VH-VL binders against ATP synthase epsilon chain (atpC). Designs and how they scored, part 3

Target 1, 149 residues: ATP synthase epsilon chain (atpC), of Salinibacter ruber (q2rzv2)
Amino acid sequence: MADELTVDIVTPDERSFQGPANGVRAPGIEGSFEVREDHAPMIAAFGIGPLIVKTQAAHEYADMHNDRIIFATSGGFLEVIDNKVTVLAETVEPASEIDVERAESAEERAKRRLEEGVQEEERETHEAARDRARNRLRVAMGKVGTRQS
Key: E = the ipSAE of ESMFold2; O = the ipSAE of OpenDDE; V2 = 0.75 times the mean of E and O plus 0.25 times the DockQ between their complexes.

## First folded at step 1 (VH-VL)

Design b11 (framework fv_becotatug)
Fold by ESMFold2-Fast, scan of step 1:
Formats: sequence, C-alpha cells, structure tokens
Structure b11 (fold): chain C 149 residues (1-149), chain A 120 residues (1-120), chain B 107 residues (1-107)
Amino acid sequence: as target 1 above (149 residues)
Amino acid sequence: QVQLQESGPGLVKPSETLSLTCTVSGFSLSSYGVHWVRQAPGKGLEWLGVIWSGGSTDYNTPFTSRLTISVDTSKNQFSLKLSSVTAADTAVYYCARDYEWGDSYYFDYWGQGTLVTVSS
Amino acid sequence: EIVLTQSPDFQSVTPKEKVTITCRASQSIGTYIHWYQQKPDQSPKLLIKYASQSISGIPSRFSGSGSGTDFTLTINSLEAEDAATYYCQQYNSWPYTFGQGTKLEIK
C-alpha cells in the first residue's frame, strides 16, 4: 500500500491546513489541476481562484462541503513530493471567514475603474483586484447561498 | 450523464415577456453555474447572464432591467424571463453549464438551443 | 466591454492544409480565453480552454496559443469534419464576450 497523501497549506501569516487528504485542486496559471495520492513529483505556480482540499477530516479554519474544504487564494506555489503536498500561498481564506461586504466593495471599485478607463500599465492591477474580490465572493456564496438585501 | 435541454414558446409577441426553461440532468445545481447565451439568425454568440451555484445572478449590461434568471431545484430546471421583447430578441437561446465549482468560466456542456421568433 | 475581433471572417480551405484563426482583444486579457466550434444546426462545443489547454476528446490537430491581446487557434491538418464556425470567448472582464466568429468551409 502507498503512503497516505498529506497536505500542508502555509501563508506568511499562518498555517491554514495540515492533515491527511484525498486530493488538492489548485487554480494553476494555465488552468486548474488536481493532485491525488501517488502523484509524480512536481512544482507548479497557481493564481487567483479556489483552492480545494478533498478530505474527510474536520478542520477548524474551514467549513466542509461534503468531502471538500474550499479556500479563496490569490496565488502561490504548490509542491508535491513523496505523497506530501506543500502549498505556499500569498493568501488563503476559508469560505466562512470571507468578509462579503468588503469583497463586494472591492469588486465594485475595480469594475468601476476598468469601466471608466485606466491606463494600459494599470489595467492588470485593477483586473487582479477585481478577480481576487470576485473569487472571494464566489467562494463565500457557494457556502452561504444568495444574500438577501 | 450531463444533459441540458431548453424549452419554451417558439413565437412571442412584441412587448410581451419571453419565458424559457432549461432542464438539466447528471449534475447538482449546488456545484455548477448555468449560463444563458443567445444567437440571432446568421450572427454570433451573445452572453446574457448566469445563475451561480449559490443562487446569485449576473446579467449582461444591456439586459439588466429586462432579464431574470431563476432556478427550481425540485424540478432540476433553470428559467429565463426576458421582458418587453422586440424583433431584435429573435434568436436561438442556449443554456450552458459553467465547468466545475468556482474555478472556470468556460461552458463544457450546452443545450440543443431553442429558436424564439418575436412576431412583428 | 472587451471586443474580440476574429480573422478571417470566412475561409474556404483545402483538406490537409494547416489553418490559423486569430482573435484579437481590445485590451489585455492574459490567457483568459476559450475557443468553441459550432457546426451547422448544432450547439457550440468547447475546443480549447485558457488559450492553450487541451480538452479531452478533442483531436490533437487542434491547438491554441497566445497571451495578452493576440490569440491563435491552429488546425494542423484540416479534415472534412472541421467545417464549422469557430468562436473565441473571453472571461477576463465582465461582461463575457465572444468574437464574431470565423467560418471554415472545405473545398
């Protein structure tokens, strides 16, 4: 039998997850990818998107959606070697801890600036801000459903 | 297996509300967004709007005041209502699934499309 | 909104020929572009995702490339079954937009 897959998710501020898992899906630069047990060694960059840990273990930092724990991330690197996945992320936010009002405000500001017109050199910055906010909203909405006004 | 199928009236009078239904099978509405896209005869594809897995909606700017997308979980159906229609709304209407939960905005499965003609 | 301009609008091509279709965005969109194939009287079918990533079940003769504002869909050796209209779609900026389409006919 092969060794169990373990996952360690670390940001500059904290360790967001550590434990056994059935898989990890990351928002790779060229598209989402998944690491499961007995994956070949790799190092891959990932960007803004959902980071998903498939596990049956409870975790204090995140809500379970069946067998999944979902985080909003702004990017980082994932290393897999010998059934150990290490995720080094700039940010990782559990769905339950996302500040929806702040994310809505950030998305609206970025969208407004992009619609009003920005200089070419600033466009990527505003697009990234919009994408981070949109990702946080999507992750939060998947957990809590539609927000009533 | 994943399937999406549109249904609704083939003819709608100007100024009335167009109502279409998309019936889905093979996936959970809690895991995927569903988009509506239309195509006028001889023209390209135009994105109309989406309902996300959590129930929130986004609509393309020209349609914000006229378009409503909703879901009926008990029937595995999504609906599109477009009010105050004109001849410009004559098109084939498609529903399409957004790939996977929250990490892609491409459409991996499409319905067959339903032609709606707005009588003039 | 981001405007996607495809070239050519129409092309009649010889079987086995290499075909390139371009899609130019009015502003930078990274690699957040997807390609679809639509045969007459059929729904669109996803062909390439994220500018260059393959889709399971799609023949290897189809490939995509590009980043920023310039994107290309390549059919390495055209087959009769490839007669269709091809669309690029961006999701970098809301609202999501499609190119006007490129129609390929086989001689």
Scores: ipSAE 0.006, ipTM 0.496, lowest interface PAE 11.6, mean pLDDT 80

Design b12 (from b07 with heavy chain G98S P99E K101D F102Y L103G G104D R105W Y106S S107Y; framework fv_becotatug)
Fold by ESMFold2-Fast, scan of step 1:
Structure b12 (fold): chain C 149 residues (1-149), chain A 121 residues (1-121), chain B 107 residues (1-107)
Amino acid sequence: as target 1 above (149 residues)
Amino acid sequence: QVQLQESGPGLVKPSETLSLTCTVSGFSLSSYGVHWVRQAPGKGLEWLGVIWSGGSTDYNTPFTSRLTISVDTSKNQFSLKLSSVTAADTAVYYCARSEYDYGDWSYFDYWGQGTLVTVSS
Amino acid sequence: EIVLTQSPDFQSVTPKEKVTITCRASQSIGTYIHWYQQKPDQSPKLLIKYASQSISGIPSRFSGSGSGTDFTLTINSLEAEDAATYYCQQYNSWPYTFGQGTKLEIK
C-alpha cells in the first residue's frame, strides 16, 4: 500500500497548485515525461511546453478536460521523492488565464525579429520567445492532449 | 542596487553629433535591453531606440538614418550617437532598462536621472 | 505607428478624490500598455504593467483596466504626493510610443 501522490507547483510569484494527483507530465529537456504514484526519486529540468496535472479536482480549475489541468510553462525543475512532486517553474499559466491577444502579439514580434536576421547568439532568445507564445496559444485553444477520434 | 547614469555634454552645436553614455550597475546585461528615451522641454516622452543584451539594435523610424546605439561591455556602458542635430533635438535624455521585448515582463523598470542637452550655437 | 491619446491633458483635484485618466490607442494593442508617473525634475516611475498588473511598492490606490484600444488608470483616493504627470506607453507594436501625458495638480 503506497502513499498518495502529492503535487506542489511553485513560481517566484505564487503557488499555482497544491494537492493530491494521479500524475504530472512535464516538457522535459530530452522529451516529455510523466510521474505517477511510486515513481523512483528524480530531479529533472524541463523547458517550454505544457505542464499537465492529472487530478479528480480538474473541473474546478481552468482546464479543457475533466481529469486534467493544463498549464503553459516556460521551464523549471521537477523533483520527485517519496510520492511528493515539487515543481519549481519560471512561469505557470492555466488555460483560462492566458491572454490570447497578448500571446498572438508576442508571437508576431518574435517572428518579425527572426525574419530580420539576428546574430546567432540572439537567435535562441527570439526562438524561445516565439515558442513561449506558441505554447500559450496551444494551451489556450485546447490543442494539448486533444483526441480527435 | 540597480542604477543607470547618463553622462555627456550639456551643449552641442547645430549640425554636430551628440554623444551620450549610460553607465549601468547592479544587474546582468544578459537579461535586459537598454533604451534611450528623450523629453523635450514641456513635452512628453519619445522612445529613440534600444540595444538588446546580444548587441542587436532597433531604432524609432524618424531616427534610423542618424542614430547609433552601441555597447562597451568592459565598462558596463551603453552609448548614443545622434548626428546632424538641430534645435529640435534639445531635450532631457534618459537611459532606461527593460526585460527583453519578447518576454512577458517587458517594461521600463529602472531609469537614469536624465541629462539635459541643449542644441545651440 | 500607434498613437496614444490621453484624457484629460490637465486636472486640478482635491485630496481624497477619485481620479480617472484614460488612454486611447489608434489600433488594438491587447493589454500591452504600461503606466508611468513622473514628478517634476524626476525620471518616470513604473506604476502599472500590462494594463492591470500591480507593481511591488506602488500604493494599492493605483489600478489599471482595459484591453484593445481603451485603457484607464484610476487613483481611488488621491494623496498630495500624487501630483505628477502620468503617461501611458504601448509595447505591442513598432515603434514603441507614449501618450502625451496627463498632469494632475493637487488643490
Scores: ipSAE 0.006, ipTM 0.499, lowest interface PAE 10.4, mean pLDDT 81

Design c01 (framework fv_clesitamig)
Fold by ESMFold2-Fast, scan of step 1:
Structure c01 (fold): chain C 149 residues (1-149), chain A 122 residues (1-122), chain B 110 residues (1-110)
Amino acid sequence: as target 1 above (149 residues)
Amino acid sequence: QVTLTESGPALVKPTQTLTLTCTFSGFSISSGYYMGWVRQAPGQGLEWMGTIYYSGGSTDYASWAKGRVTISVDRSKNQFSLKLSSVTAADTAVYYCARGLRYPFGKYFDYWGQGTLVTVSS
Amino acid sequence: DIQLTQSPSFLSASVGDRVTITCQSTQSVYSNNYLSWYQQKPGQPPKLLIYAASTLQSGVPSRFSGSGSGTDFTLTINSLEAEDAATYYCQQYNSYPPYTFGGGTKVEIK
């Protein structure tokens, strides 16, 4: 059973991952959750946060231990059935490919706009932009495997 | 079984645009495959030209190819194509299309077309 | 860009011989193993032999093996067969292009 879980991560623009895995952790709406082999069938929504694939097969985006692949995601849905995990995400960015300077600039712009005041109808948009930028920074800096907040 | 087949002109004149098409079968492109073009001049080695993701949303080109090469996908016809502009005698080569895998072990090419010889002459 | 140098460029050997071909990269490949090997016979397309430096492609004879990591890689044919007369190419496939092929090694049977 150990190597029977498969993971498929898809966005509108590309397939970000496909292959065997030991587990997937997603930033669920009510908090982080992890799917491992023989998980019961489920569909769950997730939001802005780190999406973590635990695998020994995909080293291209793996962390220093070559056992995890960490993505920054803006949200989506995860389905698990018959040891197949399908993630349909709005965006997925590998930690190693995140442009830190761009993410810092994006966070600063969103923070400044929120500080200067936005119309109530636009507040959620700017808060989401700030949260996406912060998530990219946390993922790029490797802070997501140690603390889940 | 997986098959890829190149089609296009065997002879083009200098300054013209070369258009090649690759028709594939035996797999679901939506399974996350990349498709690439590799050429080989007579008596020379393999030269990577570019790679496109099946959705058409991501395309990578060799440094010399930027500005001269365009790769596109037509999923409705199970085809992807290469356009090479302003051809010269240096573009005389056998052109191969190939299927690439990104995961789990990167972008290597597991299936190739038979290749099509394109001669540039005047 | 990462460049790949193959050596030797040409070799002639007898059936039954152990043949070794090397591929050197100017920079470490991604995860130290993002390197593949291809076989090309005259008039035919390349055929994938090995990926991830040492993983044998399905259907490829076990006499072929790959080894190495980082910048130095080797393709070995443990006992050469007549059908192995071909040109062999290494390729690196890092996360960021371009994806570079080596210059090739032509293997001839005596």
Scores: ipSAE 0.000, ipTM 0.493, lowest interface PAE 16.5, mean pLDDT 81

Design c02 (framework fv_clesitamig)
Fold by ESMFold2-Fast, scan of step 1:
Structure c02 (fold): chain C 149 residues (1-149), chain A 123 residues (1-123), chain B 110 residues (1-110)
Amino acid sequence: as target 1 above (149 residues)
Amino acid sequence: QVTLTESGPALVKPTQTLTLTCTFSGFSISSGYYMGWVRQAPGQGLEWMGTIYYSGGSTDYASWAKGRVTISVDRSKNQFSLKLSSVTAADTAVYYCARSIYWPLGRSYFDYWGQGTLVTVSS
Amino acid sequence: DIQLTQSPSFLSASVGDRVTITCQSTQSVYSNNYLSWYQQKPGQPPKLLIYAASTLQSGVPSRFSGSGSGTDFTLTINSLEAEDAATYYCQQYNSYPPYTFGGGTKVEIK
C-alpha cells in the first residue's frame, strides 16, 4: 500500500502544480474521468476542459471551499503509476488567474468568425478557439468539477 | 541538479552495431519526459536521431534512422540507450543525449544535454 | 518536413556590438511560435537559450533575446561579450517528427 497519491502538472513553460492530492479529474477524449488513490496504471489523452486537483493541502490556487484546485486546459496526457499522477498539458491556467474580459472577447471573436462563415481549413481553428474561451469562462465561474453545484 | 552522461565505445568498425548509454540524475523520469539522441558530425550541424517517451516504449525516429536505430529506456537504472546498426564512416559523430518535457504532438524542446561522446567509425 | 535556413552562416564582431542572427523556415511555425535557440561553445554541448521564439531560459543573460513569428525568426545579442563566441542553432518543434535544426551561425570575436 503506497503512502498517498501525488500529482505533478507540467506545461512547456512551467510546473503548474506539485503535491499530495486525493484525486485528479481530467477532460478525457471520451469523457471526464477521475484518478484516485490506488488506481490501476494507465495513460490517457485529454482535451479542452477543466482539470481538477482534489486536495486538502493548502495551496494558493485552491477554490473558495479549500477542497480543489481548478485549471482550464487545452489538452494533454495523464499518466498514473504507483500513486503518482503526471499531467503533461499544453496549457494550464488556474481559475483565479483567468482574465474573464479577455476570455469573453475571445469567445465573441470566434463565434463571429464562425457565424460569418470560414473556409473549411480554418473551421477547426476557430471552433477550438471558441471552445478554449468557453472553457476558461466556465472555469472562472466555477461551473465545473464533480462537486454538485 | 540535472545531469546526463553518455557512455560507450570511442571506436567502432564498419558493419558493427554501436551501443551508447545515457545515465541521468537530478530528476524523476516518471515526471513526464522525452529522452532524445542528437548527433553532430565533425564540422557539421546538429542532427536529430530519435526520441523515446519515458514509459510505454513509444519512440519516434528520423527517416534515415528507421530500421537502423533503436532507442530504449530502463527506468530502474535511470538509463536510456541508443543502438545504431550497420555503421559506416558517415556515422562518425559526437553523440548527445538530451531531455525534453513530453508534449502532445511532440511540441517540445531540449532543455538539458549530456556532454557528448565522440564515436569514430574506422577500420 | 520543415527546413530551417540560418543567416549569416558566419559573422565576426567586436565586444559591445549588437549581433543579429536570422532563422527562416519553409513553413509557418506561427502557432505558439514553436522555435528554440541553442548556443554551442567549442568543445561543449548545446545549451538552450530561448524557447517559444521569445522566452528566455532561466539563467540566460538578458542581452539575449528572440523575436519573430511565422517563417522569420531572429536571435539578438544586444551587446556582444567575449564569452558569446559560439555557434548558434535554431530548432523547430511545430512539425514533429522530425525535429529539425538550422545549419548554424558561427559567431567569432574580433
Scores: ipSAE 0.000, ipTM 0.505, lowest interface PAE 14.6, mean pLDDT 82

Design c03 (framework fv_clesitamig)
Fold by ESMFold2-Fast, scan of step 1:
Structure c03 (fold): chain C 149 residues (1-149), chain A 123 residues (1-123), chain B 110 residues (1-110)
Amino acid sequence: as target 1 above (149 residues)
Amino acid sequence: QVTLTESGPALVKPTQTLTLTCTFSGFSISSGYYMGWVRQAPGQGLEWMGTIYYSGGSTDYASWAKGRVTISVDRSKNQFSLKLSSVTAADTAVYYCARDKYFLGYSPRFDYWGQGTLVTVSS
Amino acid sequence: DIQLTQSPSFLSASVGDRVTITCQSTQSVYSNNYLSWYQQKPGQPPKLLIYAASTLQSGVPSRFSGSGSGTDFTLTINSLEAEDAATYYCQQYNSYPPYTFGGGTKVEIK
């Protein structure tokens, strides 16, 4: 009997998704979590990882089953209130739009910097760059279904 | 129909470089698999050595393997290879190649393994 | 480094018995469920039984089940068969891709 769950994903530059959904899974700071219909109100921070929308409607980013959309994200905040999920992310990148070669290059650059020994102050920056690139590669492996050539 | 097969020398002398090749068939690597090497010393447990993304552009190695292990892929031959330098008796083990299949919403896992190849390091 | 500890290291049980093997991680695995179980028989490669803590791999008998989350995981064989004599390994993924295997549990049939 509750209202339908709706999801709104925004970045500082644009809205990446808006519509009804069966759920959203985010890479929370203490581990992945999922929000479904009738979830208690909350605000949670999330980090680098996959952001998954289990969708009820056709979308250009949906997988072969038309039941989920997969994004690579670098972090942000998720708010749930009255069956409305608002995701404010620094970045979200659909699996189908990920440039695998660029992600590989970014990972190599970050690993090279860490290998050469960076100042402790900069270590977190290079580790985050590595993790963002790795996340893009993992998300690309789960690109939209068997539609892919 | 998925198969992975290791090949290489059964006997290597201390200080030499061990080279093993894994030949795979029954799937398209372009679907975004990671390919890994895992070894097992006689009577011991499984030890991960390293993993490579199918394009060959991204590799990770166990901490002890850094500087000794190199993994590469040749997509045109459906092969990926392991080179382990400066071998010692401690490197005597069965070496396995394995495919890491990741579906979003499911954990990374090694869903198919080669038969394993025994490598003995002795003089 | 994150470490995976299995208990017990060895057990002997009879056909029909319920067998439980545990796997403990020093840190939470990725997504709290990125843990797999493998079965290895002598002279054979490991065979994937369970992934995502509780999902059975296709073709694996339903007597095998996995449970747990975060740092504590369990593999259960509800009714042991003679063919289940093997060494069982847990394997976790805590971040791309440093994989850690547990030390193994050898299951012997009485």
Scores: ipSAE 0.006, ipTM 0.599, lowest interface PAE 11.0, mean pLDDT 83

Design c04 (from c01 with heavy chain G100E L101T R102W P104D F105S K107E; framework fv_clesitamig; at its last look DockQ between E and O 0.05; V2 from the best seeds 0.00; counts 0 for: pae O 9.7 > 2, placed apart)
Fold by ESMFold2, look of step 2:
Structure c04 (fold): chain C 149 residues (1-149), chain A 122 residues (1-122), chain B 110 residues (1-110)
Amino acid sequence: as target 1 above (149 residues)
Amino acid sequence: QVTLTESGPALVKPTQTLTLTCTFSGFSISSGYYMGWVRQAPGQGLEWMGTIYYSGGSTDYASWAKGRVTISVDRSKNQFSLKLSSVTAADTAVYYCARETWYDSGEYFDYWGQGTLVTVSS
Amino acid sequence: DIQLTQSPSFLSASVGDRVTITCQSTQSVYSNNYLSWYQQKPGQPPKLLIYAASTLQSGVPSRFSGSGSGTDFTLTINSLEAEDAATYYCQQYNSYPPYTFGGGTKVEIK
C-alpha cells in the first residue's frame, strides 16, 4: 500500500504526463470525481473538462502554487488499480501550452455554426467543438487567473 | 478592491432596446474572466441572463434570453455591456453585473455590482 | 434546465435561534455539490456565502454552514443575529451554462 498515487496520462500519440500524486480529479460523465491513494480498482469514462493532478512534486506544468497540474481534456477513460492511475485520453493539454487565440476562434466558429441552424446529424459534432474550446479557455485562465482558497 | 458599477437609463419605453454598461476595477483584465448579467424583478428572485468571456468576447445566454440579449465588451475601458431588445413591462427589474470565478470548485459569482433599477413604462 | 425549490419561502425567527433553509433540485447538481448560497439584504446586491455546497467564502461568519449533496441542500444559521435579516438564494452551476437560482427564502427578525 503506497502513500501516494502514480499517474500516467497517455494519448494515442504520446505519454503526456507521468508522476506522483495525492489525487486525480477527472470530469466524469455524471460529474467530477476524484481518486486518492488506496482507491478500489475502477475504470471510469470521462468527458470534456479539466483533468487535475494534485501533486507537490516539482514539475514544469505545475501551477503558480506548485500543488496542482491542470490539463484540458476532450475525454477518455481512467483506470486505477494498486495506486496506479492510468488515463487514456483522446487529447490532453497542460494549461501552459494552450493557444488561447486559437481556442477563442474555435469556440466562436462552433457557436456561430450552431446559431445558424445546424442539421440534426451534425449538431453533436459542433456542440463538442464548442465545449472543447470553452474548456481549453477556462483551463488556460486557471494558470494566470484567480485562485480560490 | 474589486468593484463593478452598472450604468444606464432608469426609464425605457416598451419596444425600445435597453442598453446597460458595467465598469469594473480592482483586478487585471489580462487575467481573463467571465462576466455576467443577472436581473431581479421587484419582489422576485434572481434571474441569470448571460455571461461573456471578457478577453475573447464569447457569450452564453439563458434560453429565454436568446434572440433578445446581446452582451459585448470594451476592453479599452474595462467595460462590458448588455443590450435587451423589444422590452416590455415584464423587463422592469434591478440589473446586476457580476464577475464569474472558476477553479476546481465550479463556476459562481464572487463579486456583484450595486445594481441599477430599470423601469419599462409607457 | 435544473430547477431549484427553496423551503420555506418565508420565516420569522428570534435572535439566537437556529434556522434552517432547504434547496431541492430536480436533478443531481454537477459533481453532487456544485451549489452556492447567496445572501441579499434589502437594497443591496447578493453576497456569496457558500460555494461547493459547504465551503464558506472568506469573511463569512462561522455561524453559517452548508450541507447536502446531489439534490438536497441545506443552509443553516446556528445562532441568528439581527444583521442576518435578508433573503437567501441557492444557485446551481455546471461546468457550462445554464445556471439557475432558487426562488429565495426571506428571513425576518421577530
Scores: ipSAE 0.051, ipTM 0.629, lowest interface PAE 6.1, mean pLDDT 82
Fold by OpenDDE, look of step 2:
Structure c04 (fold): chain C 149 residues (1-149), chain A 122 residues (1-122), chain B 110 residues (1-110)
Amino acid sequence: as target 1 above (149 residues)
Amino acid sequence: QVTLTESGPALVKPTQTLTLTCTFSGFSISSGYYMGWVRQAPGQGLEWMGTIYYSGGSTDYASWAKGRVTISVDRSKNQFSLKLSSVTAADTAVYYCARETWYDSGEYFDYWGQGTLVTVSS
Amino acid sequence: DIQLTQSPSFLSASVGDRVTITCQSTQSVYSNNYLSWYQQKPGQPPKLLIYAASTLQSGVPSRFSGSGSGTDFTLTINSLEAEDAATYYCQQYNSYPPYTFGGGTKVEIK
């Protein structure tokens, strides 16, 4: 039987997770991708979306749903080497720690600005802000899941 | 286009070892896919036999299959193999290879081969 | 091990009918439901219809839908078509072996 993955999720500010896992799902640039045991070596970028750790390990900050720990992330890089998964993320927030009110406000702010008509050069910034806010809300509400490319 | 094709003998004698090969194309296993074997006896339901993790060759087997089933991979040929030892008439079935994947909300087989009938008879 | 029981084992319905198949698990399927549905026609391999309990596989007609959570799941064909004559299977995997299939439900057209 194969060994479990060892997963390490870090941001510039803190280590958000460290421990054994059966899998990691990340919101890849071209679609969500899965990392499981004995996955080939890989370095991949990921974007805004849910970062999911499949694990039975306890986590003091995470709200686990059965064997899943769900994080909201704004993007980063994921490396797989010899069943070690290293996630370098810009932001990582477990579902239980997401400020829903803040996210709601952020979404509305971004939507409003987009509706008002921003300069083309600013559109991507506001779209990203909207997407980050929506992602946080979805994660917080447990509405996670998109098709893998 | 994802394709899976089972190949091997259609007839195997009792006590012998059943060997099948699954050849796949149209995808890379390194992107998070794995391979499983599922069989179906005539007029019966589906029965999972085992799954292999392509990159490392690690396997999981059904409890009944442990000790009798071996799944392996030949990466150079994009082939998986199934070996079932000490076959009896009860092992007569259509054997499928299937691509295994999972999303955040499930693990399942999204592509299947056409299946190959293996009859165990003296 | 988790066991899946489908009901009914057999049903006959007319074109245009609403058909419901139930899959019951002896244990709760994990949230983000590891429950899938397959269609199998005679002489063909199973075809994935629905995964994650309710997500329709690409290319599958919208008349198919899945619902449920915990121990009770349902496959619904909103308006049965002649081509839907087949055996349907539910399947679960709760992170660890084994994969488990239901016993199947054979759907015939009157």
Scores: ipSAE 0.006, ipTM 0.612, lowest interface PAE 9.7, mean pLDDT 87
Fold by ESMFold2-Fast, scan of step 1:
Structure c04 (fold): chain C 149 residues (1-149), chain A 122 residues (1-122), chain B 110 residues (1-110)
Amino acid sequence: as target 1 above (149 residues)
Amino acid sequence: QVTLTESGPALVKPTQTLTLTCTFSGFSISSGYYMGWVRQAPGQGLEWMGTIYYSGGSTDYASWAKGRVTISVDRSKNQFSLKLSSVTAADTAVYYCARETWYDSGEYFDYWGQGTLVTVSS
Amino acid sequence: DIQLTQSPSFLSASVGDRVTITCQSTQSVYSNNYLSWYQQKPGQPPKLLIYAASTLQSGVPSRFSGSGSGTDFTLTINSLEAEDAATYYCQQYNSYPPYTFGGGTKVEIK
C-alpha cells in the first residue's frame, strides 16, 4: 500500500530535512549509494561527502533545477525500512549556507599541517579536516557528481 | 572543448629553477576545479607532483616535492604554473598539467595537457 | 602510505581477446572505490577511462569496464581492438599521498 519514500535527516542540533523524496544519495563507506522507492531494509555508515535528497517538493534548500537538495556531511548512519529513510548525521550543511572562504581557509590549514609533517596518530585527523573542507567547496559550487545533460 | 597546454623551457641546467605554465580553455576554473601537475621520467610511470585550487589558497604537494615545488594560479590569464627549484638530472621528464574533476569528495584527472619534455643537463 | 601494484606488467594479446588487468592496493582506497584507470599511448597524455572504480567516463568505448572494491581492482577490455595498444595505469585518490599511480601495464597486440 504505502510506496512513498520519506526522508528524515537529523543531527544533534536539528532536524535538517523531513518530507517525501524520490531518492537519497549518501557517501557510503563502500562508496556512494542511492536509496529509491522499495529499497530493501538496510543500515549503512557513510562518511565525508555530499548527501543528496532528490525531491520535487518545494524546499528552501532546493537547487536551481528545483529537483534536489545538496548537503555537505561529515558522516553518520542511514537506515531504510518500509520506504522510510532516517539519516543520523553528525553534521549536514546545505549548499546555500556554506561559507566558501572559510572552507578554503580550513583546507589550506589542514594541507599546511600535513605538509609540515604530523605525527602518524594525528595524520587521519588532518586528512579528515582537509576532506571536510574539500567537500564543503564541492557542495557550495553545486558541482556534485557530473551533470551530463 | 576542454584544452590544456604546457609551455616552458625544454632544457634547464642543474641547480636552476624550472618554470612551466599551463594555459587552459573551455571551462571556468572558478567552477571549483583543482589543477595538478604530473610528470613522467623517460620509460617510467606517472608521478603526481602537486595540486592547486582555483583560488590559489589551497595547495598540496608530493612529499619529495616539498620545499622545491610551488604551484600558482593566474585566473585572469587562464593559467596555472609550476616552479621546481634546484633541479637535477632526476627531474628530466615529460611534465603534464591536468584538470581534476570530482566525484563526492574525491578528485581525479579528467583532462590532461599534451605534455612538455624538460631535460636537465649541463 | 598507499602503494598500488599492477599485474601483469606486460601482456601481448590478439584482437578480439578479453584482457584483464589487476591493481592491488596495500590498504583500502578512500571510500573503498576512489580508484581510476587511465590509458596512455606512446607520445600521448593519459586519458581517463574509469573513475570511482567502475564508472565509465563519457566517450570511452563500452568494451572497457572496471570492477573491485577496497584493495583489489580490475580493468577489463571485453574484446580487444588494435587501437587499445597502450600502457594502462590505475590511480588511487583522496588518501595520503593524495594521489598514487600503479606501475602500469603495457598491452601489445599480436
Scores: ipSAE 0.307, ipTM 0.783, lowest interface PAE 3.7, mean pLDDT 86
ESMFold2 (binder alone), look of step 2: mean pLDDT 87; pTM 0.905

Design e01 (framework fv_emicizumab_arm2)
Fold by ESMFold2-Fast, scan of step 1:
Structure e01 (fold): chain C 149 residues (1-149), chain A 122 residues (1-122), chain B 107 residues (1-107)
Amino acid sequence: as target 1 above (149 residues)
Amino acid sequence: QVQLVESGGGLVQPGGSLRLSCAASGFTFSSYAIQWVRQAPGKGLEWVSSISGSGGSTYYRREVKGRFTISRDNSKNTLYLQMNSLRAEDTAVYYCARGPLYYGSGRYFDYWGQGTLVTVSS
Amino acid sequence: DIQMTQSPSSLSASVGDRVTITCKASQGISNYLAWYQQKPGQAPELLIYAASTLQSGVPDRFSGSRYGTDFTLTISSLQPEDIATYYCQQYNSYPLTFGGGTKVEIK
């Protein structure tokens, strides 16, 4: 019948996922959005948040009762053309690989810097660091997607 | 046919060093995370270290961090474990094991090598 | 660290018996659990991942289940070739951790 949706997730360091999927949910700039089969061509920017791939391959590599692969991402661009989704992300980290203690330490450091009063020029940098750490913690603890929290 | 073949094990004195190798064939090596898992004689399995497909992400158990270094040469389809400052507690068979495709660097392990024995003794 | 407590440490059963091995996680790991079989003198082999999904080529007599943080590997009808040590492994977070193993013997 129709061409199957395929997903390719690439960072500067590696290809994080490649395979067939039923959908991809990204943390878009104006809110979360999902791409499914037969979507019109588009390019969209996304920010810090959970990147979720819905796929049968998830049964082999993730939770069998949740056909999801959940990543923490810091932002990037998603392109859809001819049932092919290409995600170009700055970072992509699978939920199972997140070091919770490291993420907690990073959040605490960023919160302390912000509380101590950073220069206006540096505020966005420290807020982004805090948000990346919070996102990693939420993804690792199952606070997003279909995972039970 | 997926194959992983470990080598480089042997007898070494406490404080010594060894470099283990894992030669991979039958799959696109750079697309898979690979791990080192060890097993002391008569004991259970213990995860040691993981490396992502690109080599950009590495993970270590606490007891080996700073002493062991995992690395890979994707052009040679080979994984390495540089082991320094070896201790009697590091005595084990060391297995190379493959993670799932593009999913993560230290998940479950679908294919395992035969193992290479490292004995740390005086 | 997530601790995996596996029981029993060893068991003996007859051919045709139903065998169950249990693994308990010290905290929630969803279905991020795998089971391995290690025959004497051999490397481990993957049996089950995602708590209940059989690896390709694994006989249907093997099955996995989950209830909360309790995981069970079941061999519905033990065969002679199933003499091995079985290990569970969580892959919810680093460090990756294994259960202590269950040695299964026949007789």
Scores: ipSAE 0.005, ipTM 0.521, lowest interface PAE 12.9, mean pLDDT 83

